# Designs tried in a protein design chat: miniprotein binders against q9bqp7. Part 129

Target 1, 240 residues: q9bqp7
Amino acid sequence: VPQNWFPIFNPERSDKPNASDPSVPLKIPLQRNVIPSVTRVLQQTMTKQQVFLLERWKQRMILELGEDGFKEYTSNVFLQGKRFHEALESILSPQETLKERDENLLKSGYIESVQHILKDVSGVRALESAVQHETLNYIGLLDCVAEYQGKLCVIDWKTSEKPKPFIQSTFDNPLQVVAYMGAMNHDTNYSFQVQCGLIVVAYKDGSPAHPHFMDAELCSQYWTKWLLRLEEYTEKKKNQ

## First folded at step 13 (miniprotein)

Design Hf3
Fold by ESMFold2-Fast, scan of step 13:
Structure Hf3 (fold): chain B 240 residues (1-240), chain A 91 residues (1-91)
Amino acid sequence: as target 1 above (240 residues)
Amino acid sequence: SAEEKFAEIIEELAKVIDEYLETGDPELLKKIEELFKEALEIAKELGNERLIELVKLALMEFKDAVETGDPDLMREVLYMLEWAVEEAQEK
């Protein structure tokens, strides 16, 4: 298994600021066709236990809410997630004239939840930006690359109704973060090196978000697991 | 006109998806699937293989998102639709 032939970090890149780096955050548009996304790979390679737990949760929700009620519940989860990411992109982008919609988005409980995290975020380098790993042939759309407490991180914003105080509670989110990191570190649209990740789980009631910081060592450990999921996806695709 | 018709259908599709997200009305899911199929036929008329594959993938991921409740898949579908409009090379 040649996982060590595909390192997460790029030895040709520096993690030091470059004067020629853009002064505004990068936003490379997502262009999909033949290459799988990180989200697709993870969804298609869920473990038997993950699939079982998802179906059990779904069955319970349908029993409580009905089929239509379940669809209404999940549609609201989609809506809140979309609004949360739009608000964060607006907050972290260079100062712009606020629109009526932007003002409404900024007042959500999710945004209140992340205020203490945002105080430690600076030096934004990319927002809602596409990444591609040409050698490993996958793409992704990352939320944010910025300094968190002085360390350059791939930052992933999540909404949750249940507390997620441990990184293990975030399921495949660490794999998603390191997949974006490895892609960015080998994508010619970017010139910098990212070695750390941050998963921020925000809560609807405004309760303080849980930050899950991933140092370089932890990122390397999850990178190995991501490579296995990518390999599983590739094999599964050949058999279909 | 075919390029403009494609943009119009994708824009309507995105609006109906937004309406579904806001209301949770399951009846809108049938209209969304129909709009995806209309977009696919227009992409075929344009002869753009990349748009054909993109629309097919977006429909598949939309269905998976609704089935699993995965908000990341839903956001990815919305971005794919925005890209499809740009790729169609509309004036």
Scores: ipSAE 0.638, ipTM 0.855, lowest interface PAE 1.4, mean pLDDT 83

Design Hf4
Fold by ESMFold2-Fast, scan of step 13:
Formats: structure tokens, C-alpha cells, sequence
Structure Hf4 (fold): chain B 240 residues (1-240), chain A 91 residues (1-91)
């Protein structure tokens, strides 16, 4: 348990959103400053094993594709991720917003992959929205907050070339989700409480996406690990 | 104005990044780094410490994204650029 432990859930917030909350999903802009993002904290506090595995993967890819080939491969990963998130935001937004988007975004294998998940998603509360934990001093950009199978979740959409049927195979994704959740639960821009997370891993070939649902207990376990990563980041920054 | 010039450079930077994502052309990486450096110099000219730090952070995260293949870092870079345009256009 970290020295500066803080609860993930806010006991002063209801799990039921305010009925007067707008029907249009929240989209709070990401205002960057010296306060670290969830993504940066996780990237800067990778374990020695994670760093080693990443470097080995990179070397193998460069050996197979060449330096320029690796850059081309990586750019395509970025492009597919960007288009996938743009398509999901379009699909989950009100019809008026959807009509202004390119229809071609809706045709990818990744979108086909998530169709069975999307059927269980409703009550969208936030899309591509910034969160800030005022007390723990970190920020993040969450993909989606919506009900999945009747439970309000922070939902994180991922693209993958390889199957990820186990939550353990998603690396730091559970930490990312709970970090967003804890921030949102303590962010004055949000009036509701989220106790669950969902990681959705979509596949380019349209194979059914793997949903990794995280209940309150599992979120609490990953939250403790996130607090340790945040503490490592803070100590590392302080010693620089 | 310097504010308008900053917004124009950031908009150009975002367009070149989009072109890089679509084409995978490694030569665009050099152009992107040059545009980040130009944005940083304009931010210094403006004397805006927030924009200076944002430009430095965005460049570092862009390089990290490219080196590690992280789409999450790349998406944050693109959002940082959108915010930077808004910040520069405000008094």
C-alpha cells in the first residue's frame, strides 16, 4: 500500500447519475501543463522487464522490416487507432453529430469486431473527455463512459493484431482504466460515480472483440498498483 | 501576430502528422521535428510559459510514441496540439 494512499471511489458521490445531466455526452478539453498524464506516468515507470520486452520486440520488428519498414508499420498502427476511436465517438454520439462524420470510418474490421459489444452499450455520459485528479495531481483523456450491460463503466477501446483473451495480456491497460476512473470520481467537472471498468480489445480481421470487465473489487486491486506507479513517477521526477 | 503565427505552425504540424500517419513516409518525421522546434521558438517569442512547456512535452511524447509504437501517446500529442491552438488564440 503506497504511503499517500487515496480511495478510488468517492463516498460522497452516487452511482446514479443526476437525471438533469445533459443527454449530450461530456467532452471536457485536455488542458496540458506540468501535471503528468496517466499515459506518461505509465510510460515513464515501466518495469525493467517491460522495458526489456519492448526493446526485444522493437529489435525483432526492425530486423524483419528494416528501420523505415518499422516506421511505416508503426504509423499504420497510429492511423488505425485514430480512425477506430473517431468511428466509435461518431457511433456513440447523437445522430446530429454522426451525420457530419465520414461514413467510411464505420466500415473497418475493427468496428465489425466490436459490434456485439456495442449492442450492450447505452447511456453514454462522456466521450474523448479529460479527467483530472486534483488531489493526486494527474490528468488523463478517457475514451468513453457509458453503461455496459447495465453497469456504468469507464470503457477503453484497444486495437490489437494478436488475440488478448486474458486481462493479464493487456499490460498496463487495467491501470490506465482505474486511473481515469479515480480521477473522474474526484473531478468537479463530473457529478457521477463510476465503479467499473471495461477494456475492449478489437481485431483488424473483424474477429469478435474481447471484453475485459473489471468489477469494483478488481478495480480496487489495480488502483493500488496505479498508486504505486504514480508514487514511482513522483519520486523519479523529484530526484531529477 | 505571433499568436496567429503559432496557431498556423501548430495547424501545419497537425496536418503533417496526419500525412505521416496516412503515408508512413519516414521523411515526414524530420519535417515534424522541425515544425515542433519552430513552434517552441514562437512560444518563447510569445513569452508564454504554458505554451513553451506544452511544445517541449508534445515533442518528447511524439518521439516516445514513434519509438515505442504507442497509439495512446500519439493521440495525446494530437489533443495537445488542438489545445495549444485554442490557448494561443486567447488573450
Amino acid sequence: as target 1 above (240 residues)
Amino acid sequence: SAEEKFAEIIEELAKVIDEYLETGDPELLKKIEELFKEALEIAKELGNERLIELAKLALMEFKDAVETGSPDLMREVLYMLEWAVEEAQEK
Scores: ipSAE 0.608, ipTM 0.841, lowest interface PAE 1.6, mean pLDDT 85

Design Hf5
Fold by ESMFold2-Fast, scan of step 13:
Structure Hf5 (fold): chain B 240 residues (1-240), chain A 91 residues (1-91)
Amino acid sequence: as target 1 above (240 residues)
Amino acid sequence: SAEEKFAEIIEELAKVIDEYLETGDPELLKKIEELFKEALEIAKELGNERLIELAKLALLEFEDAVETGDPDLMREVLYMLEWAVEEAQEK
């Protein structure tokens, strides 16, 4: 049990729209300071199992591709991820000059992969937007907040060369989603409540993306695990 | 001005990172590290504690992204650099 437990949901907030809500999706800029980000906390507190599996995968790839080939492979992973998120932001934004940007971004296999998911996405509230948990002292950059099949979700888009049909295959992605959710629910830049998460794993060859939906109960379970990771990060930082 | 020089170095850094993402050329990693260190020295000369911390953190997260292959860390670094340019230009 975490020593400094804090609730993920905010009882003063609703998922229903109100008159004070902005007409366009929010995009709060990431104004970074010494407060750790969700991605840094998770990277710095990887479990021994995660470190072992990552190192084993890395060594297998280096054996196959060579040291320089592996670096080329990882740079391409970064490029594809960047382009995929830029394309999704463009698609989900209101019709304006953003949709006139780089037509090549809209034609990837990853975008084809998510088409069946996108048709169930509506009511976009935030895109590529910063969140901060002022009480727990962390910050994050979430991909999207929108309704998926009628439920308001923090949506996280992932690219993969290999199938990931089970949520356990996504390692820390559920923790990332609930960390953003808890921050947003207590961030004064936002007025609504999010209780659900969605991790969408898209494939390069255009095969159908796998959606991993997280209801409120599952989010609460992962929230406790996130609090433990945050506590571990804070403790490690004090000892360094 | 020193603020303009900082913005120019960060813009060059972002451009070299984009080139690294496109090509995967490992020699660009050394140039990227050098540009981060130049940005840090300029931030120190400006006496801007926020830009000093930002430059240090961006370099650490860039190195962590490259080591782990984590695209989320890399995207966060790119957003940090974009914000740093805007911050320097508005002051």
Scores: ipSAE 0.590, ipTM 0.842, lowest interface PAE 1.6, mean pLDDT 84

Design Hf6
Fold by OpenDDE base, second read of step 14:
Parts: sequence; structure tokens; C-alpha cells
Structure Hf6 (fold): chain B 240 residues (1-240), chain A 91 residues (1-91)
Amino acid sequence: as target 1 above (240 residues)
Amino acid sequence: SAEEKFAEIIEELAKVIDEYLETGDPELLKKIEELFKEALEIAKELGNERLIELAKMALMEFKDAVETGDPDLMRLVLYMLEWAVEEAQEK
């Protein structure tokens, strides 16, 4: 049980976005506070087993590709991820705010992969927007807040070369999503609250993406795990 | 000014990171690390504690991104660099 319990949901906020919410998606900049990101907390609190598996994978890749080849591979993964998120932001943004759509960004297997998910996405409230949890002292940059099949979700878009048909195969991604939810629900820059999460795993070959929907109950379960990771991080930092 | 030099280094850093993302050239990683160190030194000369910590965090996140292959960390690094320029200009 976390020592520093904090609720994921804010009882003072309504579950329904007020009709007065701007039609334009929010893009809140990172606040100028040097506090840890969600991603950093998760990376620094990986289990010994997770670290071992990652290192083993890295060593195998280096053996196959060489050191320089592995660095090239890594850079390509980053580039593909960046372009995919830029393309999604462009697709989900209102037409009036669209910078000249680089049509080339839309010609990816990843974009093809998510087309069936995008059909169920509406009511975009935020894109590439910063969230801060002032009490728990962490920040994050969330990909999207939108309605998925009529439910308001924090949506996290992931790229993968391997099928991830189960939420358990997404490792710490559920923790990232609920961390963003909890922060947003208590961030004063947002007037609304989210109760659901969605992880979308897009595939390079254009095969249908896997949506992993997280209801309020599942989000609450992962929130407890997130709080434990945050406590672990805080303790680790005090001992450095 | 020291602030102008800082901004120039961050702009170069962002450019070199983008070049690395496009080319995958391992030699650029060394250059990126050197630029981060230079940015950190200038931040120390400016006596801006916030800027110092931001530069440190951005460097750490960059290293972690490269090590783990996490594109979210790389995006965060680029965002921190933009923030660093803004922080340097507000004085």
C-alpha cells in the first residue's frame, strides 16, 4: 500500500466536460518547474528483471547489428515515433490550425494501422499537452485526450514492430497513462476530468492496431502501482 | 552575451539531435554530449539554478532515451531544450 495515498480522480470536477469547453484542443506548455517526468520515474524504477531483459535484448541486438548498427536502429525507432506522433497531431488537430500537412507524414504503415481506431476517436480536448501533479510533484506530456467510442480517455499512441495483443505486453504503458490521468485530473490548467485510458499499439506493416481500453476500475488498480513506483523513485533520489 | 551563447548552443544541440535522428550517425552522439556539457557550463556561469537543473535533466533524459530506445524520452528532451531557451531569454 502506498504511504502517500492520493486519489486518481478529483471529486470536485465533473465527469462531463462542460459545454463551454473550447472547441480547440488544449496544448498546455510544460510548466517551468524542474520536477521528474512520468517517463523518468518509470525508467528509474524498473525492476531488476526488467533491466536484465532490456540489457539482454540490447546485447543481442549489438551482436547482430554491431554497435554502430544498433545506434542507427535506435535513431530510426525514434524518428519513426516522432513522425508518427506529428502525423497524429496533424490528423487530430482542427483544420484551421493545421500547418501545411506534409502528405508524406501520412503515408506510413503506422498511420494505416490506426485508421480503424481514429474512426472511433472524437471530441479531441488536448493534444501534446503538458500535465503537472502539484501535490505528487511529477510532470508529463500526454499525447491526446479525446472521446473513444463515446468515453473520454487519455490516449497514448505507441509504435511497435511486434504484436502486442494484450495490455500486459505493453509493460509500463498502463502506468504512464494513469499517471497522466491523475495529473490532469488535479492540474488547474484543465477544467475537466478523465476516467478512462486507451493505449493504442500501431504497427509498421499497417496491420490493424491493438486498442487497450482501460476503464475506471482498471485505471484505479494501475494508479496504486504508479504511486508505489513514484515512492520508490523519491526514496532513490533521497539516497543519492 | 552568455544568454545568447546559451541559446545558440541549444539551437545547435537541437539541430544535431535532429540530424542524429535522421542519419543514425553514432559520431553525433558524442557531439550531442559535448554540446550538453557546454550548455551546462554556460548555465553555471549565468548562475541560473533552474537552467542548470533543466540542462542536467535534459542530458540525463537523452542518455536514457538512447540507452532504452524510448521515443517518449527523446520527445521530452526536445521539449526541455525549447524550455531552456525560453528560460534563458526571460532574464
Scores: ipSAE 0.366, ipTM 0.743, lowest interface PAE 1.3, mean pLDDT 88
Fold by ESMFold2-Fast, scan of step 13:
Structure Hf6 (fold): chain B 240 residues (1-240), chain A 91 residues (1-91)
Amino acid sequence: as target 1 above (240 residues)
Amino acid sequence: SAEEKFAEIIEELAKVIDEYLETGDPELLKKIEELFKEALEIAKELGNERLIELAKMALMEFKDAVETGDPDLMRLVLYMLEWAVEEAQEK
């Protein structure tokens, strides 16, 4: 049990849409002093097993591609991830229209992969937006908050390279989602409550994306695990 | 001004990172690290705690992104740089 427990859900907030809600999705920049990010906390509190598996994967990649080849591979992964999220933001933003430079983004295999998921997404409330937990002192950049099959969710879009998946992003994805959820539910820049999560794993070859839905109970369970990781990070920081 | 110089260095940094993403040229990684260090020194000279912390976090996230190949870390770096430019200009 975490020493400094804090609730994930805010009973003073509702998930119901109001007429006063903005006509465009929120895109909040970081507005307070910078504190550790969700991804930083997770990276710095990896288990010995996670560290070992990541190092083994890196060594195999370097043996196969060379050091420069590995860096080229990772730069391509970064580029594809950037393009994928830019395309999704364009698709989900009611104010945006397709520009000529965006044609290739909308035709990518990753976008084909998520088409069946997008049919079930509506009521977008936030896109590429900063969240900050003022009490627990962490920040994050969430991808999307929208209704999935009628449930308001924090939605996290993941790309997967089937031959060589990234180990870290695979194992901590649920913790990342609930960390964003808890921060948003207590961030004064937002007025609504989110109780569900959705991790969508998209594939480069256009194979159907895999949705991993997290209901309120599952989110509460992963929230406890996130609090333990945050506590571990805080203790490690005190010892430096 | 020092604030304008900070914005210029961050904008150059973001441009070089974008070039690295497009080309995969590992030689750019050294230039990126040098630009981060220069940006951090300017932020310290300005005495702006928010810019100092933002630059430090962006550098740490960038190093972790390159080490792990995690695209979420790299996207966060790019946003941190945008936030840093806006913070310097609004000050």
Scores: ipSAE 0.689, ipTM 0.885, lowest interface PAE 1.3, mean pLDDT 85

Design Hf7
Fold by ESMFold2-Fast, scan of step 13:
Structure Hf7 (fold): chain B 240 residues (1-240), chain A 91 residues (1-91)
Amino acid sequence: as target 1 above (240 residues)
Amino acid sequence: SAEEKFAEIIEELAKVIDEYLETGDPELLKKIEELFKEALEIAKELGNERLIELAKLALMEFKDALDTGDPDLMREVLYMLEWAVEEAQEK
């Protein structure tokens, strides 16, 4: 996959608001098929170092908690992640009934952690919405597209517990964000262009979340690395 | 119909996965695998290659999510199950 033949930004699209843009955030359902997802590609192309660190962490946790204790721990990680994203979708959705039903989730440490970030988020364009890169043939489910401090961003929400090696191993998070961005910019279901990314790391104890803003130049740099991971995935599948 | 049976099994599968996420009960993992296998057998009975591949991929990604602890993979599996119900009902 030549890095210079598949640009992240679409020259035929503008990031300026259009009167024809929907007033309600888009939510295109993820219609999964044999086309790989961003999360699948990244998981299947982890570096040897990432695999080693993950396996070492798992063995240490199993030694400490036991097999069943480790499964309980990881199930809670999944539960908290699911609840956190459901709460954020509800909070950012214009529908008050959904916000009322998820009001109890606003008491979680993770939600308290992101309050200061949410104050700077406006103009929500998409929530929990599927994207597909028409030419590169990959799909993804992005969390949010909205203006952060006046800039249109693909926003990715992450949870963290102390200590949590899974968060450290997710320095693939920038790749995930730009993969969604490139897909959305070339997806016929969308009419606008995103040039910036934002990774928000929320903390279980309610400590203020850390925002990691990615400007257009940084996104372009990570896009090149994402194309390499996609190529590795494609080659791995051919060799099965 | 067989399509309705497939949808019922997938809905049950999603409920058991939710229960597993809430309780962490490892015994539910065996039930989840059994439900995936039941869904796959119904998909084969229907002769629907898309549902067959979807059931296989969902099980594979479910196991990968458990292995890595990646909540994004787990959320993706749950969305795949919702879509499988719609596909079986032909929307």
Scores: ipSAE 0.546, ipTM 0.840, lowest interface PAE 1.7, mean pLDDT 83

Design Hf8
Fold by ESMFold2-Fast, scan of step 13:
Structure Hf8 (fold): chain B 240 residues (1-240), chain A 91 residues (1-91)
Amino acid sequence: as target 1 above (240 residues)
Amino acid sequence: SAEEKFAEIIEELAKVIDEYLETGDPELLKKIEELFKEALEIAKELGNERLIELAKLALMEFKDAVETGDPDLMREVLYMLDWAVYEAQEK
């Protein structure tokens, strides 16, 4: 089946709110089964170059920090990522009061980093919400769907430490966003259309976050690459 | 009951993972793997195919997250555990 038969955008959907749309942000629970997730597909289909770069980074970190130091560093990356996303969900949820939030979560350098981005975010429609592409059979958990500077976006929040940024491929971040977008646009749990993406890279030291805005044309280009990665995953799993 | 044991093991697993995230203690990785295996055995006793699939997948993705340092994959594991508790309690 040709890749172009699975479009990212659904021509029967609008990006405008419908009267039937919920007034509170959607939060569909992640109901996992054997269907692959976006993150799993991308992790299992890394290129030889991506694998090489990841391994080289890992060895350099171990040489610098020691084995125990590397494990501590890596566990802290997980902890900070978890806390950052929890804080953002709390901040963007219209139903949470300031006192219901963990004060420590709100004081992180990562949250300071994204303040100038958050002032341009409004009209939140989904937070920490599961998406499934029923035809292509993949699932994901997106961070946020909201208007950024007046445009409805799938927004993905990333953390980065300077001067030693984690080598998570910048090529894969756009793929992750468009995979969520394509799934949401074809998921019966959602009724609206998203045509833009936003990757926000927040910094531990509070330096201003770097926004990567993706318009509809750019999303379509990355969607083609995501479909190739999904096909590679399917073939790899079939041959295992 | 087996349902109560499953929920207890998953809750302990989540707690130990949180401790691992906070301390980076490699000894906790062994305990986490043991708890995943125990959860899988209880899921098999329950005869719940979905919980069996969830336990297997969560363990595989946890191992991959730790190996690659991928925070998105680790967050996905945590969400799978949350859903596993819900699934066990409602069915």
Scores: ipSAE 0.641, ipTM 0.858, lowest interface PAE 1.4, mean pLDDT 83

Design Hf9
Fold by ESMFold2-Fast, scan of step 13:
Structure Hf9 (fold): chain B 240 residues (1-240), chain A 91 residues (1-91)
Amino acid sequence: as target 1 above (240 residues)
Amino acid sequence: SAEEKFAEILEELAKVIDEYLETGDPELLKKIEELWKEALEIAKELGNERLIELAKLALMEFKDAVETGDPDLMREVLYMLEWAVEEAQEK
């Protein structure tokens, strides 16, 4: 896929928000169909090394927990992730209608983990919102678009049991962020342009979350890699 | 009617998935797959190509999420279910 034909940033878009826009963040519903999602593309185009490492991890976990124990472990990961994202949406939403929510102990740890990041987040434009790249034909569900330390970012909230102090430790997360960014910048449901990304890795024990800021140059580098994964996905589907 | 059955099965599916997330009970995984397959058959009976594609995709992604432990993929499945419930209500 020629990268110069499909830029991540839209030259027709303003990076300045419209001041007359509603104060309520956008939440475009995810209309799922045959068009692939960012998550599906990445899952279906894992490298042989990524597949090997995942299988090795699964076998180790099964040896430790048993097959049923592993299923219980993964369901808990899903539950904690869901609750964490729901809590963040509630916290970042200016609407008082959703203010009452009971927190479990594990979710409380993750929320404690991100407190220092949340203090630097303002100007929320979108929460749990669908994006679609009409030309490249993929969709995604982004977590948040807001200013982080004065820069408009696509923000992706992640939970982790193990420290992720380096962006390389987050595997395909940078690809998710730039895929959402490129889609949003070319989606008619949105009028602004995002040039930066932020991956926030929260920890269950309440340890300070690790923020991984991605400037425009870094986003452009990961965008090139995302386009290759999308091309691989398209070719793979022709053969199935 | 087929429309009423579809709505009922989606409501049951949402309830069973929520219970699975809370408990991790492997018996619920089997029930969830059965409910998705039943939803696919009802979608075929309704002749709605979009719902047929949705049911097939959601089942595949649900199985992949459980196999890989990928929380992003599971969140996507949950949002697909939410959309399907709204679509079935025709509102």
Scores: ipSAE 0.498, ipTM 0.808, lowest interface PAE 2.0, mean pLDDT 82

Design Js1
Fold by ESMFold2-Fast, scan of step 13:
Structure Js1 (fold): chain B 240 residues (1-240), chain A 117 residues (1-117)
Amino acid sequence: as target 1 above (240 residues)
Amino acid sequence: NEEEVIKLILEAYKYEDEGDYEKAAELLIRAVKLARELGNPKLLAAALFLLVEAFYEMGRYEEAAEVARELVEVAKKLGDKRMEELALWMLAEILEKKGDYEKALELLKEALELAKE
């Protein structure tokens, strides 16, 4: 059990819309500061096994593609992911934000992959929005908060070359989602409660995306694991 | 030549994907020999890294430990701190399998200190 245990849900908040909620989705900018981000905490607390697997993959790719080819490959993966997120933000935002460039982004295989998921998404409350856990001192940039099949979720859009049909195959993604959720639930910039998560893994060839829904109980389980990773990060930082 | 060494290592990756560690080890032993003859420490490290895994998965812990020790030295000479850290961790895992817990702990402490840099 983490020494600095703190609840993921805020008993003073509701998942129902209230009169103070903005008419457009929130988009709070991420400020650069000394407070660690969710992604940094996770990167700095990878297990030795995770580091080994990443290095094994990297070395194989460099031998296959050459160093320049590997750089090009990783740049292309990054660019496609960025375009995928831009397209999703455009789709889920008010129509007046759409541009001709956005129409081209909407034609990708990744966007085709998520069409069946998007049909069940409504009531968007936040897009590409910063969250900060003021008590636990971490920040993050979440992709989306919206209702999925009637339940308010933190939604994380992922691209993958390999099929990810089980939540266990998404590695740290559940930790990332619950970290954003816990931060948002205790961030004074937000007034609502999120108790569910959704990881959507999209495929480049347009194959149907795999949705990994996380109910409140599952979120609570992963939250405990996130708190342990945060504790490990804090201990490592103290000893540097 | 270097292309031959790369081909051997890439073929070994494919055999490891299939769980054929015996075949992977055969190819990697050849790759290690050729990399040494070429005087290419980067390719040598790449071949040794994968060979440690192959011997470990086959339960050939004495050979895995010997290869891991060489990988530590090659990584140090290359200034590749990530590979050095991983080689020390792999060696510690091998020593744990052999029941040598005292030496395994020492190596894990060395790897932790290196990670701080």
Scores: ipSAE 0.633, ipTM 0.883, lowest interface PAE 1.1, mean pLDDT 86

